# Ledger of designs, part 8: VHH binders against q9sj74r43to173

Target 1, 131 residues: q9sj74r43to173
Amino acid sequence: QQASIAWTYHPHNATLDLCFFGTFISPSGWVGWGINPDSPAQMTGSRVLIAFPDPNSGQLILLPYVLDSSVKLQKGPLLSRPLDLVRLSSSSASLYGGKMATIRNGASVQIYASVKLSSNNTKIHHVWNRG
Below, E stands for the ipSAE of ESMFold2; O stands for the ipSAE of OpenDDE; V2 stands for 0.75 times the mean of E and O plus 0.25 times the DockQ between their complexes.

## First folded at step 4 (VHH)

Design m26 (framework vhh_7mjh_2)
Fold by ESMFold2-Fast, scan of step 4:
Structure m26 (fold): chain B 131 residues (1-131), chain A 121 residues (1-121)
Amino acid sequence: as target 1 above (131 residues)
Amino acid sequence: EVQLVESGGGLVQPGGSLRLSCAASGFTFSSYAMSWVRQAPGKGLEWIGRIYTSGSTSYNPSLKSLVTISRDNSKNTLYLQMNSLRAEDTATYYCARETGDTVIEFPFDYWGQGTTVTVSS
């Protein structure tokens, strides 16, 4: 598969550790993964981590976003100004940290994150995409 | 109504192999992706791997070299083959029904009682 997710859940503190694996569609592309704790059917409102090559330096970077109508993802390489950084949190779940490692000679990326669940929320709706 | 029953656990020597089974009932087994999850004593729940309805598999990278997941839809049964078992593989192993590619549920509402594997000399 082009994408997969591994996880470890710690019930004593309701923390979920995640490792998302994704394959770039091109060397200049991006891979994103995130959660939408409130609306599983829509990408708007998702808290995401996006891995992409910085247009200025060429090196891969990982940045967090909350997707809404003000965030624009380009087809192919990100050619506009970097997307605005926003807080990754909600009343139902909070996304913590975020690091990445490239594998398969840079063709794929592993994104690591932790999610803190609210006491009554046992479901995490996650999304991924690439361009 | 949904029922998952794991079996095949027991005492195994280090370096040994073991196959676990999960018998599913109460739902259309062939329509769901299935996962294996384990919990070592005093530790959290660790996802092992998943098998899609197509038969494709995806594994936790830390465990990929020692496990293989398969299914037999005609028998409504899920399998976990484990090789080169180590003391740290001692855990209770659970099968779980996935809710889809966009949902991860913790703790799983649709998983069995578990089967215990003890790796000891």
Scores: ipSAE 0.012, ipTM 0.477, lowest interface PAE 8.3, mean pLDDT 71

Design m27 (framework vhh_7mjh_2)
Fold by ESMFold2-Fast, scan of step 4:
Structure m27 (fold): chain B 131 residues (1-131), chain A 121 residues (1-121)
Amino acid sequence: as target 1 above (131 residues)
Amino acid sequence: EVQLVESGGGLVQPGGSLRLSCAASGFTFSSYAMSWVRQAPGKGLEWIGRIYTSGSTSYNPSLKSLVTISRDNSKNTLYLQMNSLRAEDTATYYCARVSGDTVIELPFDYWGQGTTVTVSS
């Protein structure tokens, strides 16, 4: 019925543990989550994950992308660019810097990810959507 | 360094066909599954399909009648053939490397810069 992001920051090793939860509204639907480790309360710079099931295999497909200064933002659907590892800032979290596991349970999905932060930024602004 | 470079986008008329290419470098191309993803203006990402290391394919059912994915491992190149194009197929098209063939789809670890396809009369 809803989607959420839970997080825990471990300052000793500068690691952020994330748990994404979402519910699909249709078998061909998707759920998206985002965090912005560099500038809380801004969409530009957000790291976004989109999850949806592969209709042929039943596997869950997870697509990462980042909203950066090259993306045109507008009201309504998010405009985004796929994750560009070369253009990640040195102070930004990497959604691939740690360990990730995905579990699908019926019409819901939980994604566990651990990311390393290059700075002591503990302010997290999260967004979510589904279609 | 891993690089993926798309090409072949452009203006095409409704009902037309177009083939996109993705040139891969910096890794053993034949060892990875590859995917195509698109994003229409003002919309979210839409998965198109995947080609496994075996050459078998898996498609978004809503797009299966319009597209064919293929690969040439001798040229390190991924292809997307599109037919019967409509205005709603106007989008930026991306190729992406899959982090492995598994029962759980992990995030794509590398993406191209994208190539823009505009379907207009």
Scores: ipSAE 0.000, ipTM 0.147, lowest interface PAE 13.3, mean pLDDT 62

Design m28 (framework vhh_7mjh_2)
Fold by ESMFold2-Fast, scan of step 4:
Structure m28 (fold): chain B 131 residues (1-131), chain A 120 residues (1-120)
Amino acid sequence: as target 1 above (131 residues)
Amino acid sequence: EVQLVESGGGLVQPGGSLRLSCAASGFTFSSYAMSWVRQAPGKGLEWIGRIYTSGSTSYNPSLKSLVTISRDNSKNTLYLQMNSLRAEDTATYYCAREGTEVIELPFDYWGQGTTVTVSS
């Protein structure tokens, strides 16, 4: 299985607990997953988690970031730039909100995260990619 | 071509302040969120903070009392103000442009870095 997601929504406090399961295309590649907690169908404002191995230690690094509402879409070859990800620190994880962790088993990765949603809508739109 | 060029690094005394600049060219600077990232000798990369196109900022909680990020879109320039510098702040400081899609890389362009050494 290339990718799957398991989740539990707590409507009382609008908290989403999730586990994303992904696979790498190559040993030096990356796997990304994201959602927009404030506007589920909108890409702008999405919180994205990208997992990749540190080339020096082989440890899995998790990098979160948030897309800005003024960011313009860029059409480029995603797979030609995967190694740029290996230079980032997982200390940025606080941007995603909530608790998070990663586990790697060979070519597979699990990302555990907890996010707080702004609405009571149980419909979730998520995205994932790999390179 | 997209270019990011950091400047303002150098030797500073402990307790001092320093302002770094990042000159951007080859793209519409005002349309992108920008970040600062640092790497101390022999250590991993540490994200410092981000400034959105709106001018709003988000910081690494361990650094937010020590740094301020700002931008001047008329000059295509990003700034990092650092105060109360300590020996542990000795690092190469990088300017980075944020990616534009959820399926894009978090940073798609980096500068070559500028070195800050905090020493007496």
Scores: ipSAE 0.000, ipTM 0.139, lowest interface PAE 13.2, mean pLDDT 62

Design m29 (framework vhh_7mjh_2)
Fold by ESMFold2-Fast, scan of step 4:
Formats: sequence, structure tokens, C-alpha cells
Structure m29 (fold): chain B 131 residues (1-131), chain A 120 residues (1-120)
Amino acid sequence: as target 1 above (131 residues)
Amino acid sequence: EVQLVESGGGLVQPGGSLRLSCAASGFTFSSYAMSWVRQAPGKGLEWIGRIYTSGSTSYNPSLKSLVTISRDNSKNTLYLQMNSLRAEDTATYYCARYGDTVIELPFDYWGQGTTVTVSS
């Protein structure tokens, strides 16, 4: 699938700001993006965002995951722990006026996400959301 | 490396005012439209407004009477002036850069945020 990613790391608060662009191959397809801050070549420990349209409503569904060794070594459904995200938004148009534009047809998507990283464990925490 | 660093947050009494700054580096600041976005605890993102390279501004209608966005290209700095603050304005405030095209696009870079608490 056609896809791109842009990112900026902020070392003061250990935050990754991400922008994902993807194009669906079919109306029931999905697009995914992954980042591993500790080892880019290793699957285990990757932070993954998967987007797909809901077959019933057509709304974009975004699922965040951390890939562990069970995903790499075993066949079967993806069994991953969820990510704690600092902020997350999705749209094929701009965030504006306090509202996100709804994706119209799912042919392409842009997803904006901020991910808080911790060097002493594999889980990402929402520091901002616990105030 | 593109960096956006917000500052100026803190504790303010209701009815007070604050000016936030965003220091930009790693790109030609004068060539990009810039925006402010906020997030209150437990709430979603709320767009505040935008300033173009020309200095023209556009605001969220619900916030327009309370805020002013400005920039100083000689200092690579974006500003948000806030007046008549209320408890509901308690949030983390982020600056963000618009993409490189002439069409208004989603943001490509964000700052880490600065926290404003409005409490008596």
C-alpha cells in the first residue's frame, strides 16, 4: 500500500509526534504504521497503529498496539497490549474549530498521534491525562 | 531537526491574562503558517487558531473574543495572548506547524506543550 510517515522526537518529555499517511487498496482494507524507538530492525517492542473502516458505519477505526514476542513467534490472532497515547487524532482533512473533519470515503487517511516513550519499560504512559 | 518549544504556562487567577510563547528551530519559521491547539484534562483536542506567513489570523469562533495569535519572525517565535481566563481554560497548550502546501493541511509538527491552570 502507498504509505508515508513523518515524525519528530521531543527529548525533554520523551514524546514522539507522528503523522501517518496511507491509502486503502479496498473499502474493507487496512493501513498500518510501526515504530520501534529502541531497535528499528526488530519487530518485538514496536509501537503499531492500525487503521481500518468499520464495515457497518464506514467510520475509521484506529487500533494502537505494542508488538511482543508472542506476535512474532506464534500463528493466530494479534495479541498485543494497547498503547497509552498522549494525543490521537485522525482525518483526511485538517483539525480545526475544535472539531475533526470526518473521512468521507476512506480512500486515503492522515493520522496525527503523539506517543510518550519510557526508556525503562515497554509501556507508553499518558502523563498529560493524569493531571 | 524541527523543534517547537512552548513556554509561559503557570497558575493564573480567574479573570487574569497570560501570554504563551513557542520557540521554533530547525526550519525557516517565516515560511510556515502556525497554530495553537489545547487539551483540557480528560478532554479532546481543541483548535484555537492559526496565523499565516502574512500575519493574517483565523480563530475558533468560540474562542475568538478571548485570544490573540501573533508572531515575530525575527525571533522565530509564535505567541498566544489569552485574556479573561476561566477555570474551563485549564489545559495543556500546544503550538503546531502547518504543512508545506498552499492548501490548509493537517499539522506536521507539534511542541511538547505548556500547562495553564486557572484557579483561585
Scores: ipSAE 0.000, ipTM 0.091, lowest interface PAE 17.9, mean pLDDT 61

Design m3 (framework vhh_7mjh_2; at its last look DockQ between E and O 0.01; V2 from the best seeds 0.00; counts 0 for: pae E 13.9 > 2, placed apart)
Fold by ESMFold2, look of step 5:
Structure m3 (fold): chain B 131 residues (1-131), chain A 124 residues (1-124)
Amino acid sequence: as target 1 above (131 residues)
Amino acid sequence: EVQLVESGGGLVQPGGSLRLSCAASGFTFSSYAMSWVRQAPGKGLEWIGRIYTSGSTSYNPSLKSLVTISRDNSKNTLYLQMNSLRAEDTATYYCAREDSSGSTETIELPFDYWGQGTTVTVSS
């Protein structure tokens, strides 16, 4: 899958700035990036940001999730504050192609996030997927 | 700190009505578009609708006849009115703030803050 990520960690205030680059594979699809607090490359338990079309307008929307494949239920709010390990300070997503861009097969998306970690954790597992 | 606190959830009978509230603090509420999102058990998140700073609204087409979003900027409060509730409307309901600080290439800004959710159960 076509994806890349760039990041900078600021240990003085325990802040991680990151930018994820991905592409959609359908006009009703999604692109997600996140952090797995337990294991790398495993999606269950991950806290993810998912970009997908606004069902009403077709515009890009970004939502946070906690993924759970074992019971198919979400447990508790993802954005409860303070977060255990990761706190989202800001986020955004954009399509490349100016204001005429639409979500479709091959459309490129950039997900920017700034997260405040509860500790100066220097090992962070990242996951991503699309559908 | 930015905080969003949902309330008003509970048990309702099919065909009933419920109004949810979202109390906002830590930011200039009147300067942000706001959304409601829900998650049914075993399902992904479903966007319900948005209210702009002007008071104009935009809804998920599947839900637009069943819900009404409003805001009271003087009380820093977002509302979701739900009518004719069905068992499939059982979910945790979240309010969310649009992120206005994102890329200039975004026509519509993504969400950056979410509430803890309030649970609605529709049961015969």
Scores: ipSAE 0.000, ipTM 0.161, lowest interface PAE 13.9, mean pLDDT 67
Fold by OpenDDE, look of step 5:
Structure m3 (fold): chain B 131 residues (1-131), chain A 124 residues (1-124)
Amino acid sequence: as target 1 above (131 residues)
Amino acid sequence: EVQLVESGGGLVQPGGSLRLSCAASGFTFSSYAMSWVRQAPGKGLEWIGRIYTSGSTSYNPSLKSLVTISRDNSKNTLYLQMNSLRAEDTATYYCAREDSSGSTETIELPFDYWGQGTTVTVSS
C-alpha cells in the first residue's frame, strides 16, 4: 500500500507527534493507522485510528479502535473504544484540500496523532490498512 | 562502541545545495536501516527519511526541500543530499541507526543511536 508517515519527537516531554498520509480507494471506504505496542506487522493488538465518511453528512470521521483477537472471529461490528494503552493525547484527521474536499478514490487523508511515550520506549511499531 | 559522526554542515544561501555525510563505526553498517532526522532551533526532532538495507528509501512527505538519502556500505557512510534549501531547513542534522531493516507493512521508529549532529544554516 502506498502510504507514509511523518513524525516529530519532543525529548523534553517524550511526546511523539505523528502524521500518517493515506489514500481512500472509494467514497465509502476507510483508512486506518495505528500502533502495535507488542509486535511489528501484526494487526491484532494494534491501537488504531480509522478515518471514514459519515454516512449521514459524508464528512470525515475519525474513531479509535482496539484490534484484539475478537476481531478475527468477526462476531460483530468493530466497536470504537479509547486507546488508553497508547496514551494518545490528541488525534484528528483531514482531507488534503481542506474542508471542501470530498472523499473519493484516490483522495488523500491525513491522520494526526500525539502520543506520550514512556521514557524507555525507544521503538514504535506502526501499522496501517485501508478498504 | 557504536559511533555515528555527521559532517558536511555549514552556511549556505537559499536555493543552494548541500550533502551531509554520516560515518558509522562499531557495528555492521550494512545490516541496519539508517535514518536522517533534524532539529531546528526551538523545535522537536523531525524525521527526514530512511534508507533500508536493500537501498530502498522512504521520505517525510511534509518536506518542502528535495532530499535524497543514499549509502555506501563499503565506506560505512550514509549520505543526505539536500537541494533547493530554504531558511526553514536551518537545523542540526543527525543520522540515526534503526534496529531493523524495516518493512513496507510496518514502520519502526527506534531512538537508540544518534550522532552528535552537523549544523546547517540557510541564510542570505
Scores: ipSAE 0.525, ipTM 0.792, lowest interface PAE 0.7, mean pLDDT 88
Fold by ESMFold2-Fast, scan of step 4:
Structure m3 (fold): chain B 131 residues (1-131), chain A 124 residues (1-124)
Amino acid sequence: as target 1 above (131 residues)
Amino acid sequence: EVQLVESGGGLVQPGGSLRLSCAASGFTFSSYAMSWVRQAPGKGLEWIGRIYTSGSTSYNPSLKSLVTISRDNSKNTLYLQMNSLRAEDTATYYCAREDSSGSTETIELPFDYWGQGTTVTVSS
C-alpha cells in the first residue's frame, strides 16, 4: 500500500498522536504528510512534514513547511525553506512533533506527529503526496 | 436518530479469538464507511480500522495481523473479528460512523456517532 495512517487520541489534553506510513516513488524522492486546517482536500495551505534525502549526505531528513502557491518541489534538490512552529499552527489545530522519520525496507518512511485540537474542532482533514 | 449498539464482548483467555458486532439503525447503513476504535483502561482512543462502502478495508498497521473487519448490509451490522488476543487487547471497543468519504481522509474526534461500547477483557 502506498500510504496508511494510525492514530491515538488523548481526550484529557485534546491531542492526537499519529503515525503516517508512506512509500517513496524513487530513491531521490520525497514523501509529505500534513493537515489543512482551513481547506480540506488541498495541499495548498497545508501544514506539512516532508521527508527527503539530503542531497549532500544522502541521509533522510524531515522538515516542516506551509505549502502555498509559491512553494515548489521540483526534480533535484528541495529549494523551499523550512518554517517555524508558528506557521504550523492555526485556530483549529496545531501540529507538533514530526522530529523523526524512519526508513522501513528502504522504500518507505514513517512520520510521527502530534496534533492539538481546539475545543470546537472535532475533525481533522489530512493530506499526503509524494514526488 | 443514529444508533450504534456493540455486542459480543466478555472475558477471553490469552491466545483466544472473539467476534464483536455492531447493530446500526437510524441511517442508510450501506451508504457509510464504518470504523472500529478501542480504549484501554486509562489510555487514549486507538483507531483499529475502517471498512468502506465498497467492502474494502484499511487497518492500523500495528493491529493488521490480529483483526478483520466485515459488514453485512442486509442486516445493518458491522463486525470485528479478533484473533490471538493478548492482555494488552483489554479495552472497551466502539463502532463509529465515518463522516463522508471523499478524496481526503477525515479523522473525526471524538465521534458523535459512537455506540456505548462493549468491553473485552483478556485474562487467564
Scores: ipSAE 0.027, ipTM 0.506, lowest interface PAE 6.0, mean pLDDT 71
ESMFold2 (binder alone), look of step 5: mean pLDDT 79; pTM 0.783

Design m30 (framework vhh_7mjh_2)
Fold by ESMFold2-Fast, scan of step 4:
Structure m30 (fold): chain B 131 residues (1-131), chain A 120 residues (1-120)
Amino acid sequence: as target 1 above (131 residues)
Amino acid sequence: EVQLVESGGGLVQPGGSLRLSCAASGFTFSSYAMSWVRQAPGKGLEWIGRIYTSGSTSYNPSLKSLVTISRDNSKNTLYLQMNSLRAEDTATYYCARESGTVIELPFDYWGQGTTVTVSS
């Protein structure tokens, strides 16, 4: 599979720990993953982490974005490209150093994150894409 | 010509504070979101945070309690305030201009970097 996810939900504090496993479509491309913690069915308000390769070293930079029609960098929204919605699976996740982090292995990437949800709802949708 | 020049790095004791500056020239500074990124010796790049044209900020959750990003558009200067510095904060710190409208190009210009060493 080109994408998968491992996660652990902690209902006592409404925290979702996760590891997203994706693949790059090109060596200079990006891979992004996100969820909407407040409204799982809406793309607006989704919190997205995007891994970009540094053009000189090929190492990854992980950047957060919020999908919102009012979010602009310079002249327009960065988040105009759609992300595919994918259902989460239940599994244990491990955080790399307990932080938001990304690891590259060839064409594969892992994105680690902890997300605070607004409620104890375990029904969530995630989105991912690559370019 | 677009230029970004960081300054303010140096040796600091654990638990100390330090403020970095980034002097921007060659473009309309107030029209661009700006980021700070760091690279520890032998490690990859780590995004620290972003400040939008509005002055709103977004931080790496791992660093949010330790850093503050601000800007002074009248001086074309970006700042990074760091508090409670740890040995793990030893890194070269870069300012970067956000490219704007395309996901595949997050930064179009970078500074040369300034080195912070946290040691006793």
Scores: ipSAE 0.074, ipTM 0.535, lowest interface PAE 5.5, mean pLDDT 71

Design m31 (framework vhh_7mjh_2)
Fold by ESMFold2-Fast, scan of step 4:
Structure m31 (fold): chain B 131 residues (1-131), chain A 119 residues (1-119)
Amino acid sequence: as target 1 above (131 residues)
Amino acid sequence: EVQLVESGGGLVQPGGSLRLSCAASGFTFSSYAMSWVRQAPGKGLEWIGRIYTSGSTSYNPSLKSLVTISRDNSKNTLYLQMNSLRAEDTATYYCARGDTVIELPFDYWGQGTTVTVSS
């Protein structure tokens, strides 16, 4: 399998814990995972996490974004914006094996995140890709 | 303000060709690498390819034989030429400013243009 996801909802603090497993298509590439709380068919409104290697250290960098259309109403483009997350981390490791892989060999990546939900909604729409 | 405006989408027959355009403003277009990304209904984002400031290109290996990315710096315009279109190419296509995958995958996106491939 090239990608999988596991998640657990904690109603006492309205937090969603998730673990996404993916693989890079190239050693200088990226892997992205996200959710759209409004609609599965729309990219606008998606909250995405993008993992990629630091060119200096080779260590994974993980950045959160929100894809929104606020500028579209002003006859402008969609903008990527930082997302407020309770916790996030990533590792270059197999979910089942626990062995670290190198990005330079098309390594596997695990993305761990905790997202504070505003409405106790456990129905989330997932998106992912790589490049 | 950075603005990216896609155009050229529409209904196309299977096996047909289509060229999408992206008009850029609010920044020095010739100084940035540019990318195309698509999203089919109900699916995730798929990176199509990138064109560097030098004019060199890099493509998603699964799409390389079907698409060509080019740019015209005198018009501040990015192009995506698509050939041999298939039903699975039905998607909303986005223009994105992307310097590097390593630093920041994509910092600005357009509003998108929809391509529908049907028989």
Scores: ipSAE 0.000, ipTM 0.121, lowest interface PAE 14.3, mean pLDDT 63

Design m39 (framework vhh_7mjh_2)
Fold by ESMFold2-Fast, scan of step 4:
Structure m39 (fold): chain B 131 residues (1-131), chain A 122 residues (1-122)
Amino acid sequence: as target 1 above (131 residues)
Amino acid sequence: EVQLVESGGGLVQPGGSLRLSCAASGFTFSSYAMSWVRQAPGKGLEWIGRIYTSGSTSYNPSLKSLVTISRDNSKNTLYLQMNSLRAEDTATYYCARETSGTEVITLPFDYWGQGTTVTVSS
């Protein structure tokens, strides 16, 4: 498996618990995951979490952001904003300045996160990518 | 060789102001959107804001009233003006070059500077 996502929905709290899995293809590689709780059939508006190494220290870092619809028809940089997470932890990745070992080819990461859903739609569209 | 070099960090008192610079070389600076990102001790990366090739800006809503990003393409330099500094603004500040592309999941930045440290303390 190159990348996957598992989830558990808790209707009493309207909370979605997520487990992201990814495999790196390079020591300077990255893996990203996204879900769109508001519009399950599109990538724009997805809450994204990317794992990549800090260029100076080699420590793995997590960067949450949202794909912004304002860039959907443009060639240009992604718009990023802080992801609203109620809980985020990691088994082999950093969180808000945490540390981990240098990434090697074929290394994997498992990341746990929770998001609160405001939508009444229970179908979640997920996407992932790596480089 | 792409290089980004931050400067202007140092010790500043709470309520003070500071201007950071980022000198870019090795690429056509005017063709790239640029961002500022910070990392407080023991915490993760926090995106501060972006300046597009047009000169328009977009900011982290939590920081919008405290910072201004600008650029001088004739000098290949990116700037971050910070006002009303707080102890919680103590961090290493990085400038970063944005990756270009479509609306797909990808690395948001392909090159980073070494960082400059800002300490807010009395």
Scores: ipSAE 0.026, ipTM 0.373, lowest interface PAE 5.1, mean pLDDT 69

Design m4 (framework vhh_7mjh_2; at its last look DockQ between E and O 0.48; V2 from the best seeds 0.00; counts 0 for: pae E 6.4 > 2, framework grips)
Fold by ESMFold2, look of step 5:
Structure m4 (fold): chain B 131 residues (1-131), chain A 124 residues (1-124)
Amino acid sequence: as target 1 above (131 residues)
Amino acid sequence: EVQLVESGGGLVQPGGSLRLSCAASGFTFSSYAMSWVRQAPGKGLEWIGRIYTSGSTSYNPSLKSLVTISRDNSKNTLYLQMNSLRAEDTATYYCAREDSSGSYEVIELPFDYWGQGTTVTVSS
C-alpha cells in the first residue's frame, strides 16, 4: 500500500491526534507529510514534517518546515528555515521494526502529530511525498 | 439524498463478537472510501479504519487486532466485525463517507456524511 493516516479527535479541546504511515525509498532518503489546518495561518504555505536520517548518526529525526516556492525537496536534509507552528502541539517519528530498524528502501515510518484545530472549521488538507 | 444507517449494536458479554452494518443510499457507494469511527461515553471520536473502493483496508493500529472492515458493493453495505470485545469497546459506532483519494486526503470532522450511530455495550 501507498500511505495512510489514522486519527483521534478530542472535541473538548479541539485537538486532533494524527498518525501518518509512510515508507522510505532510499537509505539516505526522506518522507514528508504536510498538514494545512483550517486556521488563521492558512496564508502560510504547506506545513510539512520531514523524517530523515541524521547525516552522522543515521538516527531518524523529524523536523517541521513551511514550504514555499524556493524550497526543493532533495536527497539529504533540507536547508529551509524551521518555523513556529502555533497549531502543532507535538510531533514525533518512529521506524517500524523497533530498535533494529534502519532507514532503507521499503522501511516503514510512523509520523505522529497533535494539532489544535480552529473552532470554526475542522477540515484538514494533508499531502505527502518522499525522495 | 445521501443516507447512512448503522445497525447491529446491542449488549454483548466480554469476549463476545458483534457485526455492525451500515446501509448506504443516495450515492454511488462503490465510488467512495468508507470509514468507521467510535465514541466511548465522555471520550473523543476515535477513527477505527477505512476501506477503499478497491477493498483494501487501513486501520488504527491500536484497534487492528479487534476489527475487520468489509464492504458489499452489490448491497451498498459497509460492515464492521468486532471480536474479543472488552468493556472499553463500549461506544457509539458511526459509519462515514470519505472524500479522500490517492496521495491527497482531506480529513473533515465530521465527515461530509455520517450515520446516526449504533450503540455497543460490553458488560459482564
Scores: ipSAE 0.043, ipTM 0.511, lowest interface PAE 6.4, mean pLDDT 72
Fold by ESMFold2-Fast, scan of step 4:
Structure m4 (fold): chain B 131 residues (1-131), chain A 124 residues (1-124)
Amino acid sequence: as target 1 above (131 residues)
Amino acid sequence: EVQLVESGGGLVQPGGSLRLSCAASGFTFSSYAMSWVRQAPGKGLEWIGRIYTSGSTSYNPSLKSLVTISRDNSKNTLYLQMNSLRAEDTATYYCAREDSSGSYEVIELPFDYWGQGTTVTVSS
């Protein structure tokens, strides 16, 4: 149920490396983390990375999405398009592509992402959810 | 007007402990969440942890066993206690003013409210 975040900022290129730690509520569920550039209090409009198990292989998949107001946030299909990401990164090679230890009810997940910040914005409003 | 001044750094041997301080002025210290961040030579700024106005703390999971953050609102001072120091903990340590609202967190980069830093060197 609980979630936490860690980050590393690289001032020379204005890039923020993030590591989100979350927990699945279902073995077939999803966990998402992202940034809403327009409204900090809303999931809709956010640019998110969603981690979910491949129904065929059971391996974790991580995909970028933009949650448009025209798409409901239910457990149905999500609108998918590129996030403004420099790179999915971490201090460890095993963290690229949203790798996790085990997918179970109550299992943990780590999401790594890199975000390039605009010169006019030093604050990042981030959100997370699961289903 | 707003100032943050770190102190307490120095040379320490592996396995040792050190306590860093951050003196805040020019704002209502008790009304803000505060964070510690560090920068190892040639690396980026790594977030260590945060202490909320309530006194609750949140840590970088990779550093949680090494550090404890506390605050003294009567002295406008933030603290970072470090134990079992390793050579890889050699870095310049900074304190920063942070914000948070509702169920969402805000990562505020410490531009104007960033101190000069205090350097910790861990070596034999």
Scores: ipSAE 0.027, ipTM 0.509, lowest interface PAE 6.1, mean pLDDT 69
Fold by OpenDDE, look of step 5:
Structure m4 (fold): chain B 131 residues (1-131), chain A 124 residues (1-124)
Amino acid sequence: as target 1 above (131 residues)
Amino acid sequence: EVQLVESGGGLVQPGGSLRLSCAASGFTFSSYAMSWVRQAPGKGLEWIGRIYTSGSTSYNPSLKSLVTISRDNSKNTLYLQMNSLRAEDTATYYCAREDSSGSYEVIELPFDYWGQGTTVTVSS
């Protein structure tokens, strides 16, 4: 099923509120969404938020990642690190159904983000994937 | 010159239906995905949905009203059918051209071409 993204743009303060809607394909899967400030059509360079179950509790967690060229060469698991995207003002994630919902195949996840755009740059390129 | 002209707005009662139109000119309409966006009084610009060049559609999951987006490439026209309208649907509605491209699922937000808007007022 195709993912979707909703957004609300506030021209008065150039803030873009985003809500990415994705679905898990397995209880141990992941859903990622992010923006690419460098390239509009590829994953490399993207600053992404990835939602996945906590290995201990099974609850949804959201962690930031930078998908640079080193990721392609990485042999181990992807390491989370803070985003260097200054315009990202907030982020969060939730499962449809609230905190009592469980991650399963078909479970819906919402990833929220607020991005501050410059006055003369009203374009943002977003990417997503899942596994 | 790229032009988008919305029409069809007006006053409707709650529960009513309305179909908005967007006349496009100045570009190859069939080559672009198109979106509808609205802005309620005092609120931000809210994305409603998109129709791709293939004719497939995507909608804002947060919408409470029933909406259907369609297009007639032979008329260079985009449509927004709205049913079961509520007061909360009161807004100025805009059509917008998307310049999305790439090998991955990438979307450019927000839009760089949109119309003057058509106002919809839902009130008893």
Scores: ipSAE 0.629, ipTM 0.846, lowest interface PAE 0.5, mean pLDDT 88
ESMFold2 (binder alone), look of step 5: mean pLDDT 80; pTM 0.790

